# VHH binders against q84jc2, part 232

Target 1, 232 residues: q84jc2
Amino acid sequence: MSKMRNLVEEKFLEFYESWVIQLELYLHQLLIAHNNNTMSETELRHLISKLTTHHKAYYTAKWAAIREDVLAFFGSVWLNPLENACSWLTGWKPSMVFRMVDRLRKSRVVLVEAQVKKLEELRVKTKFDEQKIEREMERYQVAMADRKMVELARLGCHVGGESVMVVEAAVRGLSMGLEKMVKAADCVRLKTLKGILDILTPPQCVEFLAAAATFQVQLRRWGNRRHYVTHS
Short names: E, the ipSAE of ESMFold2; O, the ipSAE of OpenDDE; V2, 0.75 times the mean of E and O plus 0.25 times the DockQ between their complexes.

## First folded at step 15 (VHH)

Design ge3 (framework vhh_7z1x_3; at its last fold request DockQ between E and O 0.94; V2 from the best seeds 0.86)
Fold by ESMFold2, fold request of step 20:
Structure ge3 (fold): chain B 232 residues (1-232), chain A 125 residues (1-125)
Amino acid sequence: as target 1 above (232 residues)
Amino acid sequence: QVQLVETGGGLVQPGGSLRLSCTASGFTFDDYAMNWVRQAPGKGLEWLSAISTGGGYTSYADSVKGRFTISRDNAKNTLYLQMNSLQPDDTAVYFCAKEIDMWSEEYPGSDFDYWGQGTQVTVSS
């Protein structure tokens, strides 16, 4: 149950709430930059850098927390159920970010042929990297169904203290594999984000980052409204 | 050239305290999480503590929680480990480790790309 909290969950909840508040403040800056035609390229690059630094701060905190408890990031107490339901290996699915790029192309962002070609190459590479991780996760799930581990878990329910310690050691060994898959997924996420920002011009990057931050903030707001408006 | 240099090791009595420092150069220190790892005689590497970019999140191995405190001074490119209530089994070489660049690399299966040479901590009467 997602209601039980340990020290890692309490610490990361506090971190995450502050992190989201700062993301909302950066979103306001992105929206001002979008509406302000007098900002220089240097000023836009500085704002873009603030956002990439903010995202990197999230992932360095996440990796620090994962060393203590990776399972806290599956069904996280700091996310609402809608946010958790939208997660792919503890975060956003890298290939889905290209739907956001496609939407921007259809509205206000004009891309030159060279950018379109590079974005398609990146989309294909990102999907390939995702599929590699999904195959690794499938192998992990098969390994968890290994008959030795299942038999030890069954015996642990009926044998007592020594069986519990052996089962806990086996589960900790498998959780280390899970940590590596989560970190591999995070690297694909950040590599994809960097790739998009390298292809886009600074004004296009501001538009993209504003759309991404808006989606994240709105997903949180919509999910929270559903949970808090349950009484007539 | 990335360089990490640990200092502050030495001989201390059981129950004593020691502060380690790690001075970083050759990379933008502010941009990376930093870690402490130790290796006791005849043992493998043991991760001890991590600190995120900007110091906003810290974590600790169970073996050192409540006794050790990680901190960083980004203006001085320096990572610290305050160690209190030291016991003989804390005797080890202590290493500073830089986290990988998440932006530009496929995950290599390891979290750290650069290590210091280490500083010896010995806890005995």
Scores: ipSAE 0.753, ipTM 0.910, lowest interface PAE 0.9, mean pLDDT 85
Fold by OpenDDE, fold request of step 20:
Structure ge3 (fold): chain B 232 residues (1-232), chain A 125 residues (1-125)
Amino acid sequence: as target 1 above (232 residues)
Amino acid sequence: QVQLVETGGGLVQPGGSLRLSCTASGFTFDDYAMNWVRQAPGKGLEWLSAISTGGGYTSYADSVKGRFTISRDNAKNTLYLQMNSLQPDDTAVYFCAKEIDMWSEEYPGSDFDYWGQGTQVTVSS
């Protein structure tokens, strides 16, 4: 049976499908640039800027959608199960991108000592920020099981009008917390991304972004093969 | 210096229409999502609508869905709000709000970092 989708899910699904298509186009350009050593720094910076702009479009759209329904992003019907399984607070784990950086270190790209040092510092900071957010999430999640909610659970859901009001209030409270945490997580993601791009040279940025985009696109493909999801 | 200037407010009869404009300066307009917020007399701030960078995604509060339309012209650094089927309950000061820079800031607990001075909208017979 097809899951009933709300309006936010439908709108964001449509947006995301288009966004992914554009990402694939940019990925193609990144790969060309990566294999073309004759591209000027200006051209590379332009390509990097296009990707940055594309990501800005996604996260601003996400925040717009979250204002209507943050819970939609904890179901994420526009993602397959594999993508969802890899999600941390409705997106990629910030510290995960350092695996892409590690790829650079193992490739033909030589990072200078100063870059390596800065990247490690950023990694440590990113991990710290992730943990902070996780602790806050735990508080909101645990708070859902307050005395009233536990009692209602014992008696059964939606037994009366007052019970419904209590549940709705609890859900609203949780949603507010979730929205805050998701947005905080997004800031950590983007700050981390910006930090990496600021440390890397333009050619290195292109390689990094290509690796990241490749992983995202391939994860979606792998997930679709394993778990058929209809998005049409 | 970041500046947001709202215009287009005024007195209108119930069922009427208004188009608000917000002119932005002092920052790269197309790099930020923009929002409309209002404050009615004796009430708190109410978020109304958001538009993403590039205008590819829009969202609305339930109170204005189907009646209000948000849009932007990046070439003119201008945000718009088309308001149709106005009701007395829409009487408020309307503000343009800039979203924070998600790339450089820790989330401060608010989505917005700059506001205009607002424009008064009064719906009355």
Scores: ipSAE 0.915, ipTM 0.969, lowest interface PAE 0.4, mean pLDDT 93
ESMFold2, look of step 15: ipSAE 0.729; ipTM 0.902
ESMFold2 (binder alone), look of step 15: mean pLDDT 81; pTM 0.817
OpenDDE, look of step 15: ipSAE 0.890; ipTM 0.963
ESMFold2, fold request of step 20: ipSAE 0.744, 0.712; ipTM 0.906, 0.900
ESMFold2 (binder alone), fold request of step 20: mean pLDDT 81, 81, 81; pTM 0.825, 0.829, 0.827
OpenDDE, fold request of step 20: ipSAE 0.908, 0.913; ipTM 0.969, 0.968

Design ge4 (framework vhh_7z1x_3; at its last read DockQ between E and O 0.87; V2 from the best seeds 0.85)
Fold by ESMFold2, fold request of step 20:
Structure ge4 (fold): chain B 232 residues (1-232), chain A 125 residues (1-125)
Amino acid sequence: as target 1 above (232 residues)
Amino acid sequence: QVQLVETGGGLVQPGGSLRLSCTASGFTFDDYAMNWVRQAPGKGLEWLSAISTGGGYTSYADSVKGRFTISRDNAKNTLYLQMNSLQPDDTAVYFCAKEIDMWTQEYPGSDFDYWGQGTQVTVSS
C-alpha cells in the first residue's frame, strides 16, 4: 500500500521539491563565483541577495504551513530519514553552523581579528538563545507528556462526542505551544545567518553560502541513496 | 511608517461573495508574508489565511478553506482575499496583518507586528 499524506504534507512537499531545485541552481552560481575571480563585489552582493531571498521564501512558506499543521514538520514527508534525523526543532541547529565557519577558516578563508571577535560574540549569543529554547522545550515536553498520559487514562473506557472535544482542546493547546517554540527557533536560525553574512565580506559570504548549500544538497543526496535497494 | 489599509467590506446576502483588498506602504511588501485575520462581534481574533513571500505557498484556517482565496500583487503592494459562499457566521471585522521580520529579532510571541484598521463584512439576509 502506498503511504497516504494529508493535504498540508502534499502541498508542502511540492513546494519544498521546487525550492530545493532552485537552491541547487543557486549553488551552481555560487560555485562559479567561487572558482572565477572576475565577479565584482556588486555581482557578489546580488548573488548573496538571491540566496537570502530564497531562504526567506522558505521560512515564510514554513510559517504559513505551520499554522495549518505544525506536526507535519516533525518527521517531514519531504525529507529523507537522514535529513529528519539531523533536525533540531524542525531545522538546522543554529550553533552547529559555526562548525562550517571553522572548517572554512582551516582550509581557505582568512579572517581578520575584528571578524574573529565578532564571530565569537555571535557564537556565544547564538548558543545562549539556543539553550533558552531548549529549556523551554524541556518544560513543554514534560507538560505534554503529563497531559497526554492524563487524557489516555480518561479515554480508557470509550470514545464519545464530549471526549473528542476535550482531546481536541488539549491537542490545540499543545500544538500552539509547540508552534511558538518552532518559530522562536527559526528566528534564532535567521538572526544567526544574518549575523554571519553581516560579518563576512562578500567573497567570504559566497564561500560560506556555497558550503552551506553543498552540505544541504549532499545530506539530501546521501540520504536518498540509502533508500536504493542494493545487495551488499 | 508602516501602513495597511483594508477596503472592500460591506453588506452581503448569505451565499454571496466579496473581495477584500489591503494596500501596504512603508516597508518592502515583497519581503514579508501577509495574513488575513477576523474578529466576529464579541469574539476574539481568528486567523484565516497566510501567503508566503512571492506567493509560493498559501494556507487557510479550516473555517474558510475552500471558500476563501488569498493572493497578492507585489507590483501593486496589495494583498487580496476573495470570499465566496459567505454565511452569517462570517460577519466580522477583517484585518490585514504583516508578519514580523524573522531576521532581526527574537520571536516576540506573536507572528504579526502591524495591522490595518479593518474593514467590516456583514452577511445578513
Scores: ipSAE 0.795, ipTM 0.927, lowest interface PAE 0.8, mean pLDDT 85
Fold by OpenDDE, fold request of step 20:
Structure ge4 (fold): chain B 232 residues (1-232), chain A 125 residues (1-125)
Amino acid sequence: as target 1 above (232 residues)
Amino acid sequence: QVQLVETGGGLVQPGGSLRLSCTASGFTFDDYAMNWVRQAPGKGLEWLSAISTGGGYTSYADSVKGRFTISRDNAKNTLYLQMNSLQPDDTAVYFCAKEIDMWTQEYPGSDFDYWGQGTQVTVSS
């Protein structure tokens, strides 16, 4: 049974599909750049800039959509179950990208000690920020079970009257909190990403971005193969 | 210095239309999402509409859906709000707002870091 999508879901689905297609194109360019040792630093930086711009487009669109319906992003009908299972507060977990960085160390890429140190510091900070957000998120989630809501649950479902107003108010409160947390998480994501890119050399950035984009695209493909998703 | 300057406000009769403009300077306009918000007399700030970087996605508050249209011209560093079917309850000061740089800071509790001076819109018979 296909779930009925609301207008926000439909609109964002369309946007996201287009965005992913473009991401795949950039991924291809990243892979070429990674395998082509003749590209200049200027060319590499330009490619990196295109990718960062592309990500900015996504998150600004996301925030625009969230202002209409943040709960849509906790269902994320544009993602398959595998992608959703790997999501943290409606996106990739910031600390996950350090796994991509670790790949650099296992490759032919040599990170100097100064880079390693900075990356570790960034990792620690990122983890700290994640935990703060998680704690606050938990607070909002638990708050749904206040005295009134628990009592309503005990008495059963109501189709109107004061009980409906109470539930709606509770949902609004939760939504406001969730919106704040999601946006905070997005800032941690992007700050972490920028931090990594600032530490790495342009060739290293290209390799890192290629790894990250590859993982994202493959995760989607793997999920689609296991759990067919119709984007009609 | 970041500057946002709203224009296009004025007095209009119910059912009328206005087009607001916001001219941006002091930052790379096309790198940021932009928003319109308003403040009616005695009321708090109300978000109205957002447009993403590149203009690929737009959103609207329920209060203005179907009546207002947000757009941008990056070449002119200008944000627009087409307002149709205006009603008396649309009377307010309208502001354009720049979204924060998500790459360089923690979320400060607000989506916006810069505002214009606002432009007055009055809908009255």
Scores: ipSAE 0.914, ipTM 0.968, lowest interface PAE 0.4, mean pLDDT 93
ESMFold2, look of step 15: ipSAE 0.741; ipTM 0.906
ESMFold2 (binder alone), look of step 15: mean pLDDT 81; pTM 0.818
OpenDDE, look of step 15: ipSAE 0.892; ipTM 0.964
ESMFold2, fold request of step 20: ipSAE 0.786, 0.762; ipTM 0.923, 0.913
ESMFold2 (binder alone), fold request of step 20: mean pLDDT 81, 81, 82; pTM 0.824, 0.827, 0.829
OpenDDE, fold request of step 20: ipSAE 0.909, 0.909; ipTM 0.966, 0.969
OpenDDE, second read of step 21: ipSAE 0.885; ipTM 0.959
ESMFold2, last read: ipSAE 0.785, 0.715, 0.783; ipTM 0.923, 0.904, 0.922
ESMFold2 (binder alone), last read: mean pLDDT 81, 81, 82; pTM 0.825, 0.828, 0.834
OpenDDE, last read: ipSAE 0.909, 0.903, 0.912; ipTM 0.969, 0.968, 0.969

Design ge5 (framework vhh_7z1x_3; at its last fold request DockQ between E and O 0.92; V2 from the best seeds 0.85)
Fold by OpenDDE, fold request of step 20:
Structure ge5 (fold): chain B 232 residues (1-232), chain A 125 residues (1-125)
Amino acid sequence: as target 1 above (232 residues)
Amino acid sequence: QVQLVETGGGLVQPGGSLRLSCTASGFTFDDYAMNWVRQAPGKGLEWLSAISTGGGYTSYADSVKGRFTISRDNAKNTLYLQMNSLQPDDTAVYFCAKEVDMWSQEYTGSDFDYWGQGTQVTVSS
C-alpha cells in the first residue's frame, strides 16, 4: 500500500536523494585522501570545506522545509525504518559522533593529550545540551494531552466544528514546539561537528568525516536490505 | 559590517508584477540561507520564502505559492523575489533576512540575525 505523501515530503525526498548521491561521491574522495599520505594540507582543507558546505546545504534545506511542515520530518519518508530508528529529533544524535572519534584513537591516528582533553570536554557539553533539549521536548509532548484534548479523545473523532478547531490549535502549538526543538537539536549537531573539526588536524578531520559518512551510507544500505522502501 | 539592501519596490496595479532584489555585504553570502519576510500595515511579520545555500531547495508560504519565486545569485551576493499576480493584500514592506549561523551559536528561537531596511510594495488600482 503506497503511503500518501504531501508536497513537502515529495520535495524533500527528491532533494535528499540527490544529497545522498553527492555525499557518496564525497565519501569516495575522503577515502582516497585518507589512503593517500601525499595530499597537501591545502588539498585536505579544501576537501573538508566541500563536506562542510554540503552539510550546510542540507540543514538550510531542512529548515526551509520545516517552515512549511515540521511534522513531515517526524515521518521522514525519505528514510528507511533502520535510519528512522536511529534518529534523534529528526537527525543523528550529536553524542553519537564521538564513536567515530573513538575510532580515530583506535586507529593509527595519534591524538595528543590536549586534543583528548578538549574532545572530552566537548563530549560532556554535547551530552548536557542533548539532555536539555530532551527535557523541553517532553514538555511539549506531555502538553498535547491537556484537559481539552483528553476530553475530545474520550468523545471520539467525529466531533463538531468547534472541536476540530481545538484540535487544530493543539496541533499548531505542538508543531511550533517541535520546530523549535528540531532547530535547537540541529544547532547542537552542527556545533558538535564544528567543535570536533576544530580540535582535529586536517588529516584527522578527513578520517573522521570518512568514518561518519561511511556509517551514514552503510546504515542506509543495511536498512534498505532489511526493509524495502519505495523511492521516487 | 553585515548589510542587506532591498530594492525594486514600488506601486503596481492588481495583477501586475515586481522583482525585488537584496544585495548582501559584510559576510560570506553563499554560506547562508536567505529569506523574504513582509510586514503589512497593522499586521505582524509574515515569512514568505526561503532559499537554501546553493539554491538547491526553496520553500514558500501558502499565501504566495504559485505567484512568488525566490532565487539567488551567489556571484553577485544578491537575493531575488519575483512577484507575479500581485494583489492588494500583498501591500507591505518587504524585508530580506539572513539566517543565523547554525554552526557557531545556540538556537535562541530566532531564525534570523540580520535584516534589511525593507522596500515598500504597494498594490493598488
Scores: ipSAE 0.914, ipTM 0.968, lowest interface PAE 0.4, mean pLDDT 93
Fold by ESMFold2, look of step 15:
Structure ge5 (fold): chain B 232 residues (1-232), chain A 125 residues (1-125)
Amino acid sequence: as target 1 above (232 residues)
Amino acid sequence: QVQLVETGGGLVQPGGSLRLSCTASGFTFDDYAMNWVRQAPGKGLEWLSAISTGGGYTSYADSVKGRFTISRDNAKNTLYLQMNSLQPDDTAVYFCAKEVDMWSQEYTGSDFDYWGQGTQVTVSS
């Protein structure tokens, strides 16, 4: 039978839809700033601050929701299949963002030698942190790859008796380990983002944030159009 | 210096209500998720509730869902916990806790970096 949404999934879906709408509004402001030669440094820093605050708000909501149900974030109902397929430990892969930085250098963005050196140092650190997390996640990779573990846990609650207690204990143990790994990955994501924004100048930060938001919005739009076409 | 001060505890009869407050200072309150945690006599710490930076998302432990409500007033740097339908097993010391700064540090396995001194809640006839 079709999957039944639980309270966490419904509540976070509502939060996420609102959060994405606001991200799209910020993207509009980023694109205006990207094309506007008259924006002051103060105005750019203000816009950058709004974007970083918006991203932090997502993660604080995510961590609050994970305390109730971390498994909801593996194959999330608020994401389309393309968005879920692009996930690494419930989010974007930290090292992938350096490809966006590299593409910005192909455009009209000029990086000085000091910035290039700092970005390469950060890239190496980010990759090292990713590899550390991947080694730790090998034990839990079954849970990451199998959304049906979540379904079995929920069905087990309806069976009752001793089988319910055994299933609940197994899910609790798995969930506690997964929470720690997801939070570790989120901290790598945020440290990488902060590191890039600290190295780039305000105009360069606006270009980077615009590219990142564009990618996220396009993944959602592209995945949704394909999904709706196949079901319409 | 970061300080979190809980108030509003006390003695209440079963079925009663209390509102806890936690006043924050020494950091930018608006920038952090805040949490309530309790410790019943002779037991370990139990996480109860979290509220995100903008107040846009709240979560609750199963033991308190439907009875407790977390809120924040960022203008007053104050976190609240409205507790209704209190029962004797809600007797505990209640702490507010500040979430770690995700933006600046390696995850060490600890979700909270600062705690209040706690306020005693006792539910008894």
Scores: ipSAE 0.771, ipTM 0.914, lowest interface PAE 0.9, mean pLDDT 84
ESMFold2 (binder alone), look of step 15: mean pLDDT 79; pTM 0.796
OpenDDE, look of step 15: ipSAE 0.892; ipTM 0.964
ESMFold2, fold request of step 20: ipSAE 0.722, 0.740, 0.736; ipTM 0.896, 0.902, 0.901
ESMFold2 (binder alone), fold request of step 20: mean pLDDT 80, 80, 79; pTM 0.805, 0.802, 0.801
OpenDDE, fold request of step 20: ipSAE 0.907, 0.912; ipTM 0.968, 0.968

Design lg1 (framework vhh_8fcz_2; at its last look DockQ between E and O 0.81; V2 from the best seeds 0.77)
Fold by OpenDDE, look of step 15:
Structure lg1 (fold): chain B 232 residues (1-232), chain A 126 residues (1-126)
Amino acid sequence: as target 1 above (232 residues)
Amino acid sequence: QVQLVESGGGLVQPGGSLRLSCAASGFTFSDHAMSWVRQPPGKGLEWVSGISGSGGQTTYADSVEGRFTIIRDNDKKMVYLQMTSLKTEDTAVYYCARFPYSELWEYLTSGSFDYEGQGTQVTVSS
């Protein structure tokens, strides 16, 4: 069944497709850089900056879009089912990146004790922040699953003139709450990312960013293949 | 079997121009972004330029921005690098690179990438 897409979904889909393509190109740079010991720190930092800017652009676009329709991001049509399944509050789960770092540590990335300590502290903090958001979400859900949700459901069955206004108001209220939660989650993501990049050396940052990009690209491609196989 | 064959290199004076070509085979060409990389004498591999699968997006290293142009022809399965205003520091073996998606993690973890092409030598000298 072709999902009906609204304007926000269509626009963001286009944006995201372009964004991912650009990410792949950056990935090529990162992959070459990670294996080049002759690159200067300045050059590495510049590359890192390009990537961080690219990620910032995503969130800028996202936040603009969620102001218009946050619900579009709950069931993101621009993501395949696998990507969606791996999503936490419309994005990657912040604590996931630490597993990625751990994987890198088992390969080529050698962290000094001070870095390990800082990463652990950051991990704890990130988890705390995630839990806090989850608690808020639960609270929000409970609060909504009260009279308002019942009313909304009831009105959904009886769409009339006055009922439409009430439904719209209810949806707006819901959307505002969701937007708040999404923004909170995104803040944790950004803070976590920044935190990791601040702890890692420039070469390590390049490796981390390469890993992250690789994961994202592969997840998308693998998910797309499965989706086409299942629905072909 | 994936094959990348680079050509078009040569000796050129500073300020000159060259056009590199890469013939690709053995994979779905249009589904893969392609890059040019180079290895200067005594230095590591350096990323030069990249182009998306469709050719709609291109990127360049700062060192070549404004001087090099990457183009692809998906019908011919070709990637080109038009180089202008060449400098001595552009001297390198140039490789056409495809990063196989299935091997990205291996590359990342092992640090080794098997370039399928032999490369083409570009020498910029007065």
Scores: ipSAE 0.867, ipTM 0.953, lowest interface PAE 0.5, mean pLDDT 90
Fold by ESMFold2, look of step 15:
Structure lg1 (fold): chain B 232 residues (1-232), chain A 126 residues (1-126)
Amino acid sequence: as target 1 above (232 residues)
Amino acid sequence: QVQLVESGGGLVQPGGSLRLSCAASGFTFSDHAMSWVRQPPGKGLEWVSGISGSGGQTTYADSVEGRFTIIRDNDKKMVYLQMTSLKTEDTAVYYCARFPYSELWEYLTSGSFDYEGQGTQVTVSS
């Protein structure tokens, strides 16, 4: 095949495949738990802890991998095309997770007024943080384009090693900036997740985690089984 | 038609061992993660253990970790639960359950899982 996988892509593909299979097993546990009114708070908190630990393990592995090759996370080989098309800066868009909370409120979850107020504050904060990252990314892209154009203009008729070194330096600078932006986006994701779980009660956290894992599993399944995609 | 048939239950003393079996038919068995769940007297369904479609990954509830082992045989379309060091709190009806890939949203929103099989009774008593 014409497609080449480097060492980072191969290693993370193996990690991610195992990680999503484990997520499916936790999802089965969550689905049983959300229908069991006799579970203790201690049991619920331990299950929630298993899920949060699982998510933290993903970011630990991701941050190690992006240090070596952040570009692998744009158009990832371990994701199907539907999953890649839905990505915002290499992951789920933080502000969209609140639609999941809204869906739960309409069917299964009753929130008290204090929780609703805190969730709305978190939603606004999350959108604000997203906006800041998008503005910073835009400014960075413009600055890198301007820097590249100046350097390339000076080398417009040059041939050989100096032109290669200037291009390599520009690519290295872009990669370092992208790594910083991806980590910033991941921090917003983690802050948003933690914020939601802190506001919700343990039974509500189980409902939320079940819904979130369901969406992720279904997105992967629909993208892998094309006749399940609604838009095609 | 989807069928799950549990067997192998019985009466055992604390500290004893038992092996449960689940025969599956009517679906592509290797495509589905499988779980054992149980219903103790007077309580709701408790998740016990799960196994990936390939059999390469397993998970266990804290209460059974180190005592129970989930195994599958995709050629025979079987799931097993090897139980050791049994305790009185393990007394329950045990069911096997398939991961409901095609019905996830229905299960999530309806808030209800129907048992697919009749289950098998495990009674641990002195």
Scores: ipSAE 0.656, ipTM 0.880, lowest interface PAE 1.5, mean pLDDT 83
ESMFold2 (binder alone), look of step 15: mean pLDDT 82; pTM 0.839

